# Ledger of designs, part 165: miniprotein binders against q96jn8r1131to1294

Target 1, 164 residues: q96jn8r1131to1294
Amino acid sequence: TLEFLENHGKNILLSNGNRTATRVASYNQGIVVINQPLVPQLLVQVRIDFLNRQWTSSLVLGVITCAPERLNFPASACALKRAAWLLRGRGVFHNGLKICEKFGPNLDTCPEGTILGLRLDSSGGLHLHVNGVDQGVAVPDVPQPCHALVDLYGQCEQVTIVNP
Key: E = the ipSAE of ESMFold2; O = the ipSAE of OpenDDE; V2 = 0.75 times the mean of E and O plus 0.25 times the DockQ between their complexes.

## First folded at step 13 (miniprotein)

Design X51 (at its last look DockQ between E and O 0.91; V2 from the best seeds 0.81)
Fold by ESMFold2, look of step 13:
Structure X51 (fold): chain B 164 residues (1-164), chain A 83 residues (1-83)
Amino acid sequence: as target 1 above (164 residues)
Amino acid sequence: SKEDLAKKLIELYKKALELVEKGASEEEIRKLLEEVVKIAEKTGDLYLIDYAKLALEEFERGDLDDLRYYIKLALQYAKELLE
């Protein structure tokens, strides 16, 4: 069963059988990782449960290729300098640098209730799903194994893993 | 005002890169990066704030490569805010 990993950002409280992550303080320290690596045919989905629009930016979604169980996460995903491919705002970032100017929707404007999904295709491409709709390949050849990551950053204060 | 502050941050970051390239004193560079943090905090923009603090932290650790890295990220983001 998919759950958020016990190793997470310092401001995260896990609940609902570790399927719900809540950031309980500040705007950062909110990185969570799914407890199983992505494999072809596995669709990892999270629902945005709660946003606080007083903040300027929102959640980050993506993958890391480092084993997450003992990793020391930075305060914010923007400081992931290695082995990270992230969807942020309108862009795709590799190790902090933008590699695609526009892909999919602007994550900073996704409302509460939006369901965001990540999966690998048969070629190792990373796909974003938005409310069940495949947005295409964000990253064409992600190294495996890789692990789905959410940073409950800024506006995003709660997400829940949902079944596809 | 946020737009004006972002323009000022871009100028200060460019100056910081110039000073690092020329081998300016640590005190001169630190003072500039501390001003960057103050201006970033006035914007209320979380990425401007995070990149400014990360840049100063990397400078204080003596990691000029990571200092340049976060300045590059900050410049990229700040320019996009002005579009």
Scores: ipSAE 0.732, ipTM 0.875, lowest interface PAE 0.9, mean pLDDT 92
Fold by OpenDDE base, look of step 13:
Structure X51 (fold): chain B 164 residues (1-164), chain A 83 residues (1-83)
Amino acid sequence: as target 1 above (164 residues)
Amino acid sequence: SKEDLAKKLIELYKKALELVEKGASEEEIRKLLEEVVKIAEKTGDLYLIDYAKLALEEFERGDLDDLRYYIKLALQYAKELLE
């Protein structure tokens, strides 16, 4: 069963069998990691449940290749300096550095109800899915094992893991 | 405006790097980075704020490499806001 790990950002409250993450304070400290590593052809999806428009920016989505259960999470994904491939806005980031300017839809403008998915293909390419539509390879040759990471940042205050 | 503040931040970050490279006093650099944080907060842009805070934090802990790292990220982000 897919669920968020108990090791998470300080402002996160897990519910619904650890399938729902809610950021209950401020705009940050909202990183969560999904328990099972990504394997080829497994589609992991989260739904944006609630947006607080008092803040700028929104959730960050990606993967980490370090052991998530032992990770000391920074206040935001932008501070991850190693083992991280992240989708933020329309950009793709590796260890904080932008490696692609424009990819897929702008995550900062995805409305509530949007379902975002991550999937590894057989060649190790990381795909983004938006509402069930494959947006293509965001990151090629992602090291395995890797875990899906969601940073409930800025506007994004709640997400839920959903089945395909 | 936010754009004006972003431009100012870019200037200040470049100045900060200059001060670091020429071996300016820690107090001078600290004050500059604190000013950067204040200006970033005026923008309301969370990443401007966070990069500024991270830069200051790294400086305070004496990690100039990570300071340069976050200034780099901040500059990149600020410039993108102006595009």
Scores: ipSAE 0.829, ipTM 0.927, lowest interface PAE 0.6, mean pLDDT 96
ESMFold2 (binder alone), look of step 13: mean pLDDT 87; pTM 0.848

Design X52 (at its last look DockQ between E and O 0.90; V2 from the best seeds 0.82)
Fold by ESMFold2, look of step 13:
Structure X52 (fold): chain B 164 residues (1-164), chain A 83 residues (1-83)
Amino acid sequence: as target 1 above (164 residues)
Amino acid sequence: SKEDLAKKLIELYKKALELMEKGDPEEEIRKLLEEVVKIAEKTGDLYLIDYAKLALEEFERGDLDDLRYYIKLALMYAKELLE
């Protein structure tokens, strides 16, 4: 039932019943959003399918708190100036500004096959899961409703939504 | 080296902010931001490239607040690369 929205970055091709997103050009224009808002018991997971290591950076993972169906997404998630909480490299960013220097693994070094998950806890805390292992609270109180977002940035050329 | 280019970008961004505060001609600021894009592209670093392009785009749009915002993000990122 989880799918990527048809409103996505311009370089994205959706396939596999809209459960797979592929960036087919350049290094950017790769933002995708999960079609259902996060709720405390919903674990949204994506698998990194393909990486191109020629680029210096990799995917961004996070949430947006604006309704995503009609938003004009920027070319890159780093330009999300409002309503965004993002995991990038080892940092946590709120509206483009770093709010935590190191949380969880370095997303820029995650290999193909890594399964990354997002969920909210009962207090609205945003948790990252890596290969099924909860990394703890990245963001303590995310406004709801929010939607999971992936930017297929740089190295990351394909991800697929997978079930827990 | 990438580090030398990142240091140059920091210098150019700071110069751009000074010119904006002094009200210097927009053509000088444009040329400086265009050089920032060229230097950023030479680094091969995607975030340096994106911030440089976003800054120039906001300058061309006449949005000085967003221009300053992206310069701030670029400076923070470039300094992290040198740490």
Scores: ipSAE 0.806, ipTM 0.912, lowest interface PAE 0.7, mean pLDDT 92
Fold by OpenDDE base, look of step 14:
Structure X52 (fold): chain B 164 residues (1-164), chain A 83 residues (1-83)
Amino acid sequence: as target 1 above (164 residues)
Amino acid sequence: SKEDLAKKLIELYKKALELMEKGDPEEEIRKLLEEVVKIAEKTGDLYLIDYAKLALEEFERGDLDDLRYYIKLALMYAKELLE
C-alpha cells in the first residue's frame, strides 16, 4: 500500500497508517516521500486536507531520484539541489532552477479538497493530475526509479494519500 | 511595501556579488547577507526568506558556488515578484 516514509521533515506528524501527513509547526520542515517508487501506470494521489492562510505559498509536489530512506531533508524543497523535479506554483523546477514558467493550475491557489496526482507514462513523462484530470506532461523524461515527494510548505498543513 | 523591499533585496544581492568578485573582506559580505535576511523577513514572503537564509548559510559554510546559486535563485524570484 502507498504510505509516507518514516524518514520525513522534522515538523511532520504521520497518522492514519502513515497515509496522512500533518505539519504541526512553523511553515517548513514538511517534506514527505511516498514509499513505493513511481512506476509507469501507477497513479499516486494526495488530497489537500487543510490550509493555514497565515502563510504564503503552498505545497510543492514532485519526484526525487535519490534514495529517500537515507535522504537528509532540507527545511524546504526549494533547497533540493540535485535529483529533484518539482512543481511549485505554476512552475516546473529541476534542482532548484525553473525549467517551465507556466504549467497546469497554480498549486499555491488550490483549495482544500483538491486531489493532486502524479503518474509516469510509458515514455517516462511525468504527468500531473488535478481532481482526476490529466494536466499533461510536466517533465518529459524522468529518471527511474523515482519517488513522489510532497513538501507541506506554507499554507499546506495536511495531506492524505488517496486511492484513484 | 513588499515591492520596495524586493527591489532593495535585488540591489543588495547584486552588491553582494560585486563584493565577491572584488574579493572584498568577508565581513562586509557577511553583514550584507545578514541584512538581506532581515529585509526578506520583513516581506513575509517565504521564498524570499528561505533563499536569503540559504544564501547566508552557504556563505558561512564557505561554499561560494552554492552561495552564488542561491543568490541567483533569489534574484530570479524577486524579479518575478515585480512583474
Scores: ipSAE 0.824, ipTM 0.925, lowest interface PAE 0.6, mean pLDDT 96
ESMFold2 (binder alone), look of step 13: mean pLDDT 85; pTM 0.823
OpenDDE base, look of step 13: ipSAE 0.816; ipTM 0.923
ESMFold2, look of step 14: ipSAE 0.751; ipTM 0.890
ESMFold2 (binder alone), look of step 14: mean pLDDT 85; pTM 0.822

Design X53 (at its last look DockQ between E and O 0.89; V2 from the best seeds 0.84)
Fold by OpenDDE base, look of step 13:
Structure X53 (fold): chain B 164 residues (1-164), chain A 83 residues (1-83)
Amino acid sequence: as target 1 above (164 residues)
Amino acid sequence: SKEDLAKKLIELYKKALELVEKGASEEEIRKLLEEVVKIAKELGDLYLIDYAKLALEEFERGDLDDLRYYIKLALLYAKELLK
C-alpha cells in the first residue's frame, strides 16, 4: 500500500492511513516521501486537495535517491543539495540547480483536484503525468532505487495519494 | 518596486560574496545577509526568502561553501525574475 512515511516535514500532519498529508502551519516544512520506491511502470499519483491562495508558489514534485527514512528534511525541497530531482514550476532541478527551463505544465498554477503522477519507464526515465496524461520524460536515467517526494509548499496545503 | 528590490538583493549578494572572499569582518557580512532576508520578505517571494535564510544560516554555521551555494541559487533565481 502506498502511503507517506512517518518521517516528514515538521509542519505536516498525516491522516487517512497516511495517504493524506496536510501542512498545518506556515508555507514550508512540508516535505513528504512515499514509502515504496518507484519501480518501472508503477504510476504513483497524488491529488492536490487544497490550495491556500494566501501564499505564492505551490507544491514541488520529484524523487530522491537517498534513504528517506533517515533523511533530515530541510524546510523546503529547494534546500536539498544531493540525490534530488525536482519539478518546480515549469522547471526541472537537480540538487537545487535548474537543469531544464520549461517542462510540462506549471505546477504553481495547477488547480485543486489536479492529479500529478510520477512513473519510471524501462530505461530509467522519470515521467510526469498530469490528470492521467503522460507529459514525457522529465529526467532521464534516474538512479534506482528512488522514492517519490512531494513538498507541500506555498499554496499547496494538502495532497492525497490516489490510485490510478 | 519589486524590480528595484530584486536588483538590490542581487547587488547585496554580490557584495556579500566579495566580502567573503576578501576576508571581511563577520559582522559586516552578517548585516548584508540579514538585509537580504529583509528585502526578500519585502518582495514576498517565498523561495527568495528561503534562499536568504539558508544563506544566513550557513554563514552563521561557518560553512562558506554552502553559503556560496545558496547565494548562487538565489542569484540565479532572482535574475530569472527580472526577465
Scores: ipSAE 0.829, ipTM 0.926, lowest interface PAE 0.6, mean pLDDT 95
Fold by ESMFold2, look of step 14:
Structure X53 (fold): chain B 164 residues (1-164), chain A 83 residues (1-83)
Amino acid sequence: as target 1 above (164 residues)
Amino acid sequence: SKEDLAKKLIELYKKALELVEKGASEEEIRKLLEEVVKIAKELGDLYLIDYAKLALEEFERGDLDDLRYYIKLALLYAKELLK
């Protein structure tokens, strides 16, 4: 079953059978990772439960290709300079550098209740889903195995894994 | 104005890179990077704050490659903010 890994950012509290992650302090230290790798046919979905709009930026969504169980996460996903493809704001970032200026909606403006999904297609393409609607291929050939990652950054203070 | 602060931030980052290349004193470079953190906090932009803190942290660790890396990311981001 899909859960957030116990290895997570220092400001995260897991609840609801490890299906809910809450950032309980500051604006960062909020990285969480899904407990199994993405495979074709697996759709990982999280709902944005709570936002604090005083911050300038919001959650980051993406994948990492190194094993997450014992990884020492940085304070913020913007410091993932290896093995990471991230959706941030309007852009797609690979290891901290923007590789696509615009893809899908602006994550910084998604409201509470938005359901965000990640899946691999049969060619290794990473797809974003927004409220059940496939936004297309964000990254064309992600190395496998990879794990879905959420950074409860800035505005985003709580997310919950939901069934498709 | 916020635009003036962002332009000042860019100038300070460029100066920091120049001082590193010249082999300036650690105290001079540290003071400059601390001013970058202060300006980033005054701007209130989380990515500017994170990049500034990361740059200072890598400088304190003596990791000049990572210092340059985070300054590059900060400059790219700050220039996009000014558009």
Scores: ipSAE 0.826, ipTM 0.917, lowest interface PAE 0.7, mean pLDDT 93
ESMFold2, look of step 13: ipSAE 0.809; ipTM 0.911
ESMFold2 (binder alone), look of step 13: mean pLDDT 85; pTM 0.810
ESMFold2 (binder alone), look of step 14: mean pLDDT 85; pTM 0.808
OpenDDE base, look of step 14: ipSAE 0.822; ipTM 0.923

Design q1 (at its last look DockQ between E and O 0.21; V2 from the best seeds 0.00; counts 0 for: pae E 4.8 > 1.5, placed apart)
Fold by ESMFold2, look of step 13:
Structure q1 (fold): chain B 164 residues (1-164), chain A 83 residues (1-83)
Amino acid sequence: as target 1 above (164 residues)
Amino acid sequence: SKEEELFKRAEELAKRALKLLEKGDYWRAAYLYLLAALLALEAGNPELAFEYARKAIELAKKSGNPFLLKWAEDYLEKIKEEL
């Protein structure tokens, strides 16, 4: 089954059989990684459970190709400068460089209950799903193996892995 | 060899970029051409890397993506140092 890895940001508490991640302090140190690499046809989905609207920015989604079990995570996913592709707000980033300023919905405005999904297509394209609806190819080529990542940043205080 | 594998992958990315271009997806095509340029340079073919980077710049301009354009232009300058 899909679970969040025990190696995670220091402000994260895992619960619900490691399927729920909660940020219990501050606004950062909230990186979590899914325990299995993405493979074609695997849809990894998380539901936004709790938002703290006192912050303006929200969660970041993405993938990393470094082996995640013993990585030292930075305070924020945006500081990942190697082997990382991230969706933040409406932007798409590769190793910290913005490569598209508008893709899909604005993650900073997604409400509680939103289900966000990541999958690879057969060509290595990374797709975003929002409430079950494919938003298209965010990143046209991601090497395998890669792992899905969520940064419970700012507004986002809790997410839960859900089945498709 | 590793260089032959890098060259083959660069060609694969360029072919996929062309398919995206046929769909009018200029910024994603530009992104794949830029990746192809990176691989071609690593494979020891700076002339091919230059061709791919010029294509990436052209398509980034058409897409109106200023961030990708700057990245592609900076990389073209790096390629010129190895021509």
Scores: ipSAE 0.194, ipTM 0.655, lowest interface PAE 4.8, mean pLDDT 90
Fold by OpenDDE base, look of step 13:
Formats: C-alpha cells, sequence, structure tokens
Structure q1 (fold): chain B 164 residues (1-164), chain A 83 residues (1-83)
C-alpha cells in the first residue's frame, strides 16, 4: 500500500491512513515522501486537494535517491543539494540546479483536483503524468532505488495519494 | 567542499552518459552530458563544462531531437561567457 512516510516536514500532518498530507502552518516545511520506491512501470499519483491562493508558488514533485527514513528535511525541496530530481513550475532541477527551463505543464498553476503522477520506464526515465496523461520524460536516467517526493509548498496545502 | 562534490557528480553523470552511449542511446547520453556541464560550471570548472557541453551537442545532433540540441547550444553559449 502506498502511503507517506512518518518522516516528513515539520508542518505536515498525515491522515487517511497516511495517504493524505496536510500542511497546517506557514508556507513551507511540507516535504513528504512515499514509502515504496519507484519501480519500472509503477505509476504513483497524488491529487492536489487544497490550494491556498495567499501564496504564489505551489507544490514541488520529484524523486530522491537517498534513504528517505534518514533524511533530515529542509524547509523546502529546493534546498535539497544531493540525490534530488525535482519538478518545480515548468522546470526540472537536480540537486538545486535548474537543468531544464520548460519541460511540461506549470505545476504552479495546476488547479485543485489535478492528479500528478510519476513513473519510471524500463530505461530509468522518469515520466510525469498529469490527469493520467503522460507528459514525457523529465529525467532520462534516474538512479534506483528512488522514492517519490512531494513538497507541499506555497499554495499547496493538501495532497492525497490516489490509485491509477 | 561544495565544489568538490559538484565536480564528482559531474564526472559521475559523464560516466553514466558513456554507458548510455555504448547502448546507442544518444538522447539520454546527451542529456546527462548537459547536466554534467551544468554541474561542472557550478563547480567552477568552465573548461570541463565546455567539453561536456560540446559532447552533448554532438550527441544531441545524433539523437535528432531539436529541442535538446537547442538547449545544449544555449548552455554552450552560457559556458563561453565564463571562459
Amino acid sequence: as target 1 above (164 residues)
Amino acid sequence: SKEEELFKRAEELAKRALKLLEKGDYWRAAYLYLLAALLALEAGNPELAFEYARKAIELAKKSGNPFLLKWAEDYLEKIKEEL
């Protein structure tokens, strides 16, 4: 069963069998990691449940290749300087550095109800899915094992893991 | 140091790119070289970044992906500014 790990950002409260993450304070400290590592052809999806329009940025989505249970989470995923491949806005980031300016849809403008998915292909390519539609390969060769990461940042105050 | 770590990561990515190249995967190899170039630049080694970017361009052409090629060429220009 897919669920968020108990090791998470300080402002996160888990509910619904640890399948729902809610950021209950401020705009940051909202990183969560999904328990099962990504394996080829496994589609992991989260739904944006609630957006607070007080802020401008929104959630960050990606993967980490370090042990998630040992990770000391920074205030935001953008501060991860190792073992991190992240999607923010339209960009792709590796260890805090932008490696692609315009990959896919703008995550900062995804409305409530949007379902975002991550999937590894057989060649280690990381795909982004939006509402079930494959947006393409964001990262061509991701080290394994890796875990899906969601940063409930800015506008994004709640997400829920959903089945494909 | 931060620079040393970035340098190591750049080399690691370049090594992975070579492996992909051996398999004929030009697109992924080019992508990783581009990332390696970025990290090398951040590490304060524009010369190495330049070499990686040039390799990325070469492989991007072979891949037939115009977007990747443009990206690589843009990065090369940025790197040149640091030489």
Scores: ipSAE 0.021, ipTM 0.434, lowest interface PAE 4.7, mean pLDDT 90
ESMFold2 (binder alone), look of step 13: mean pLDDT 88; pTM 0.882

Design q10 (at its last look DockQ between E and O 0.22; V2 from the best seeds 0.00; counts 0 for: pae E 2.6 > 1.5, placed apart)
Fold by OpenDDE base, look of step 13:
Order: sequence, then C-alpha cells, then structure tokens
Structure q10 (fold): chain B 164 residues (1-164), chain A 83 residues (1-83)
Amino acid sequence: as target 1 above (164 residues)
Amino acid sequence: SKEEELFKRAEELAKRALKWLEKGDYWRAAYLYLLAALLALEAGNPELAFEYARKAIELAKKSGNEYILEWAELLLEKIKEEL
C-alpha cells in the first residue's frame, strides 16, 4: 500500500493511514516521501486537498534517488542538492538547478482537487499526469530506484495519495 | 567540495547522454548534455560546460527539439562570457 514515510518534514502531520499529509505550521518544512519506489508504468497520484491562498507558491512534486529513510529534509525541496528531480511551477529542476523553464501546467496555480501523478515509462522517462492526463516526459532518464516526493510548500497545506 | 560534486554529476550525466546517443535517442541525449553543461558551469568549469553545451545543440538539432536547442544556445552564450 502506498503511504507517506514517517520520515518527513517537521511541520507535517500524517493521517488517514499515512496517506494524507498536512502541513500544520508556517509555509515550509513540508516534505513527504512515498514509501514504495516508483514502478515503471504504474501511476502514483496525490490530490491537492487544501490550499492556503495567503501564499503565492505551491507544492513541489518530483522524485529522489537516494534512500528516503536516511534523508535529512531541508526546509524546502528546492534546497535538495543531490539525487533530486523536481517540478515547481512550470519548471523542472535537478539538484536545485532549473533545467527546463516551461513544462506542463503551472503547479502554483493548480486548484484544490487537482490530482497530480508521476509515472516512469519503460525507458526511465518520468511523466507528469494532471487529472489523469499525461502531460509528457519531464525527465528523460531517471535513475532507479526512485521515490516520489511531495513538498507541501506555500499554499499547499494538505495532500492525499489517491488510487489511479 | 560542492564544485567537485557538481563536476562529478556533470560527468555522470554526460556518460548517460552518450548511452542514449548510442541508441539513437537524440532527444534524451541532448537533454542530458544540456543538464551536464549547466552543472559543469555551476562547478566552475566553463570549458567543460562549453563542450557539453555544443553537444546539446548538435543533438537538439538532430532531434528537432527547439526548446532544448534554444536553451542550450542561451546557455552557450552565457558560458562564453565566462571563458
């Protein structure tokens, strides 16, 4: 069963069998990682449950290729400097560096109820799905194993893992 | 050091890019070379960045990916400023 690991950001509370993550303080310290590594051709999805409109930025979505159990989480995913491929806004980031300016929809403007998904294809390409629609390959070659990561940042205060 | 780590990562990406190139996947190769160039530049090695960026441009053209091409060309110009 997919669930968030107990090793998470300081401001996160897990509920609903660890399938729901809620950031209960401030605007950051909200990183969570899904327990099972991504399996090729299987879609992993989270739903944006709650947005706090006092902030401008929103969640960051991506994958890490290091062992999540050993990860000492920074205040934000953007501060990850190794083993990280992240989607923020419309950008794609690798280890904190922007490598693509315009990919897919703007994550900062996704409304509550939006379902965001990640899927590895047979070639190791990482696909973003939005409400079940494949937005294309964000990262062409992701090392495996890798784990899906969600940073409940800024507006995003709650997400839930949902089945495809 | 941070620079050494970035350099190592750049080389790793370039190696992976080469593998894709050998498979005839110009798009993936171009993408990874672009990233390698970016990391090499951050590592303080503009010479290496230049080589990777040029490769990205070449392969972007072969793949027909205008986005990567544009990005790589912009990066190349930035790299030239640091040479």
Scores: ipSAE 0.358, ipTM 0.719, lowest interface PAE 1.6, mean pLDDT 93
Fold by ESMFold2, look of step 13:
Structure q10 (fold): chain B 164 residues (1-164), chain A 83 residues (1-83)
Amino acid sequence: as target 1 above (164 residues)
Amino acid sequence: SKEEELFKRAEELAKRALKWLEKGDYWRAAYLYLLAALLALEAGNPELAFEYARKAIELAKKSGNEYILEWAELLLEKIKEEL
């Protein structure tokens, strides 16, 4: 069963059998990682449970290829300069630099209740799903093993892992 | 051998880059050619790496992707040192 790893950002509280992550302070220190690497046919999904409109930007979603159990996470996922592919707003980022301007919907405008999914295809392509709908290939090749990551940044204060 | 495995992977990436190019998706094709160039260089084939890096540069320019362009240009300079 998919859960968030115990190693997470300093402002995260895990609950609901480690399937719910809540950022309980500030606007950052909210990185969480799914406890199993992505493989073809595995769809990892989280639901946005709570947004705080006082902030202007929202969650970041993506993958890292470093083993996550002992990583020292930065305050924000955007500071990951190695082994990271991230979706932020409508942009796709690799190691902190934008490699695609427009992909999928704007994550900063997704409302509470939105279900966001990540999976690999058989070629190693990273797919985004939004409310069950495949948005296509965000990154055409990501090395394996890779691990799904959510940064509960800014507006996003709670997410829950959900089954397809 | 390790070199043969790297070479086969580089060829696979280049084939997939052509499929993206056929669809008109220039930045994804450039990204895969860049990865293919990296692997060809590691496989000890700097001539093939040069060919792939030039394709990556061409396609990155068409897509307007400055990150992939800068990355591919830096790799091309490294490849030239081994030609």
Scores: ipSAE 0.425, ipTM 0.772, lowest interface PAE 2.6, mean pLDDT 91
ESMFold2 (binder alone), look of step 13: mean pLDDT 89; pTM 0.890

Design q2 (at its last look DockQ between E and O 0.02; V2 from the best seeds 0.00; counts 0 for: pae E 15.4 > 1.5, placed apart)
Fold by ESMFold2, look of step 13:
Structure q2 (fold): chain B 164 residues (1-164), chain A 83 residues (1-83)
Amino acid sequence: as target 1 above (164 residues)
Amino acid sequence: SKEEELFKRAEELAKRALKLLEKGDYWRAAYLYLLAALLALEAGNPELAFEYARKAIELAKKSGNEEILKWAEDYLEKIKEEL
């Protein structure tokens, strides 16, 4: 079944059969990766469980194409400059370059209880889902295999993998 | 079915929104009601989506959150197209 990988940011504690990730210190070092690569039939969803409004920015969501089991994760996903496609705020980034200024909702304002989903379509397009609603293609061409990534950054202190 | 799951999720969000409303957290309650409206429309129930969006607008006004209010108002117009 879908789980967060044991290789993760150093401020992360995994629980609930590795389906829940909690950032237990600071505001960063909170990268987690889903164990199964995305394929067209797979919708990966996480629920935002806890937010701390002390911070201004919130979680980052995206995908990486590097094999994730032994990667050395940076302090934050924004430092990923290779093989990474990220959704941050309303922006879509490829290897640090903003490729779309306004896509979907602002992730910095999503409240507790929001369910965020990622899937690939048959053309290799990366879709964002918000509470089950397809927001369209965020990234038109993502190579396979790729893995879903969540950075429990800033406001975001806990997420849980949920069944679609 | 997919539609049944979307309906159940929309109702869950609306229940959470009500709990936030009872605590006076109008901004987040409005946001969750708006998300519930999105799910209800996707589930093929534009009447329920309309009801949730109207609630979101009411609470956004009470909170003073201009961004949520604008989004909720724009979405209500989208829902009306499906009625």
Scores: ipSAE 0.005, ipTM 0.119, lowest interface PAE 15.4, mean pLDDT 85
Fold by OpenDDE base, look of step 13:
Structure q2 (fold): chain B 164 residues (1-164), chain A 83 residues (1-83)
Amino acid sequence: as target 1 above (164 residues)
Amino acid sequence: SKEEELFKRAEELAKRALKLLEKGDYWRAAYLYLLAALLALEAGNPELAFEYARKAIELAKKSGNEEILKWAEDYLEKIKEEL
């Protein structure tokens, strides 16, 4: 069963069998990691449940290749300087460096109800899915094992893991 | 060891890059070479990293992908610091 790990950002409260993450304070400290590592052809999806328009930016989605149980989370995923491949806005980031400016849809403008998915292909390519539609390969080769990461940042105050 | 594994992965990425290059997929090839460079650097082999990074730059230019080019150039500078 897919669920968020108990090791999470300080402002996160888990509910619904740890399948729902809610950021209950401020605009940051909202990183969560999904328990099961990504394996080829496994589609992991989260739904944006609630957006607070007080802020401008929104969630960051990606993967980490380090052990999530021992990770000391920074205030935001953007501060991860190792073992991190992140999608923010329309960009792709590796260890804090932008490697692609315009990959897919702008995550900062995804409305409530949007379902975002990550999937590894057989070649280790990381695909982004939006509402079930494959947006293409964001990262051509991701080290395994890796775990899906969601940063409930800015506007994004709640997400839920959903089945495909 | 960790370094040996990183080195092995770097070589694998380089091999995959060559396959992509054969298909004319310059930007993905550049991308993989750059990743190979990063892994080589982490493996403690800055010389190999340098070679991979240079290849990444070359292919990035051919692809016209300015973002990958910038990324590769930035990392090349970092690699030079380790030489």
Scores: ipSAE 0.269, ipTM 0.669, lowest interface PAE 1.4, mean pLDDT 92
ESMFold2 (binder alone), look of step 13: mean pLDDT 86; pTM 0.856

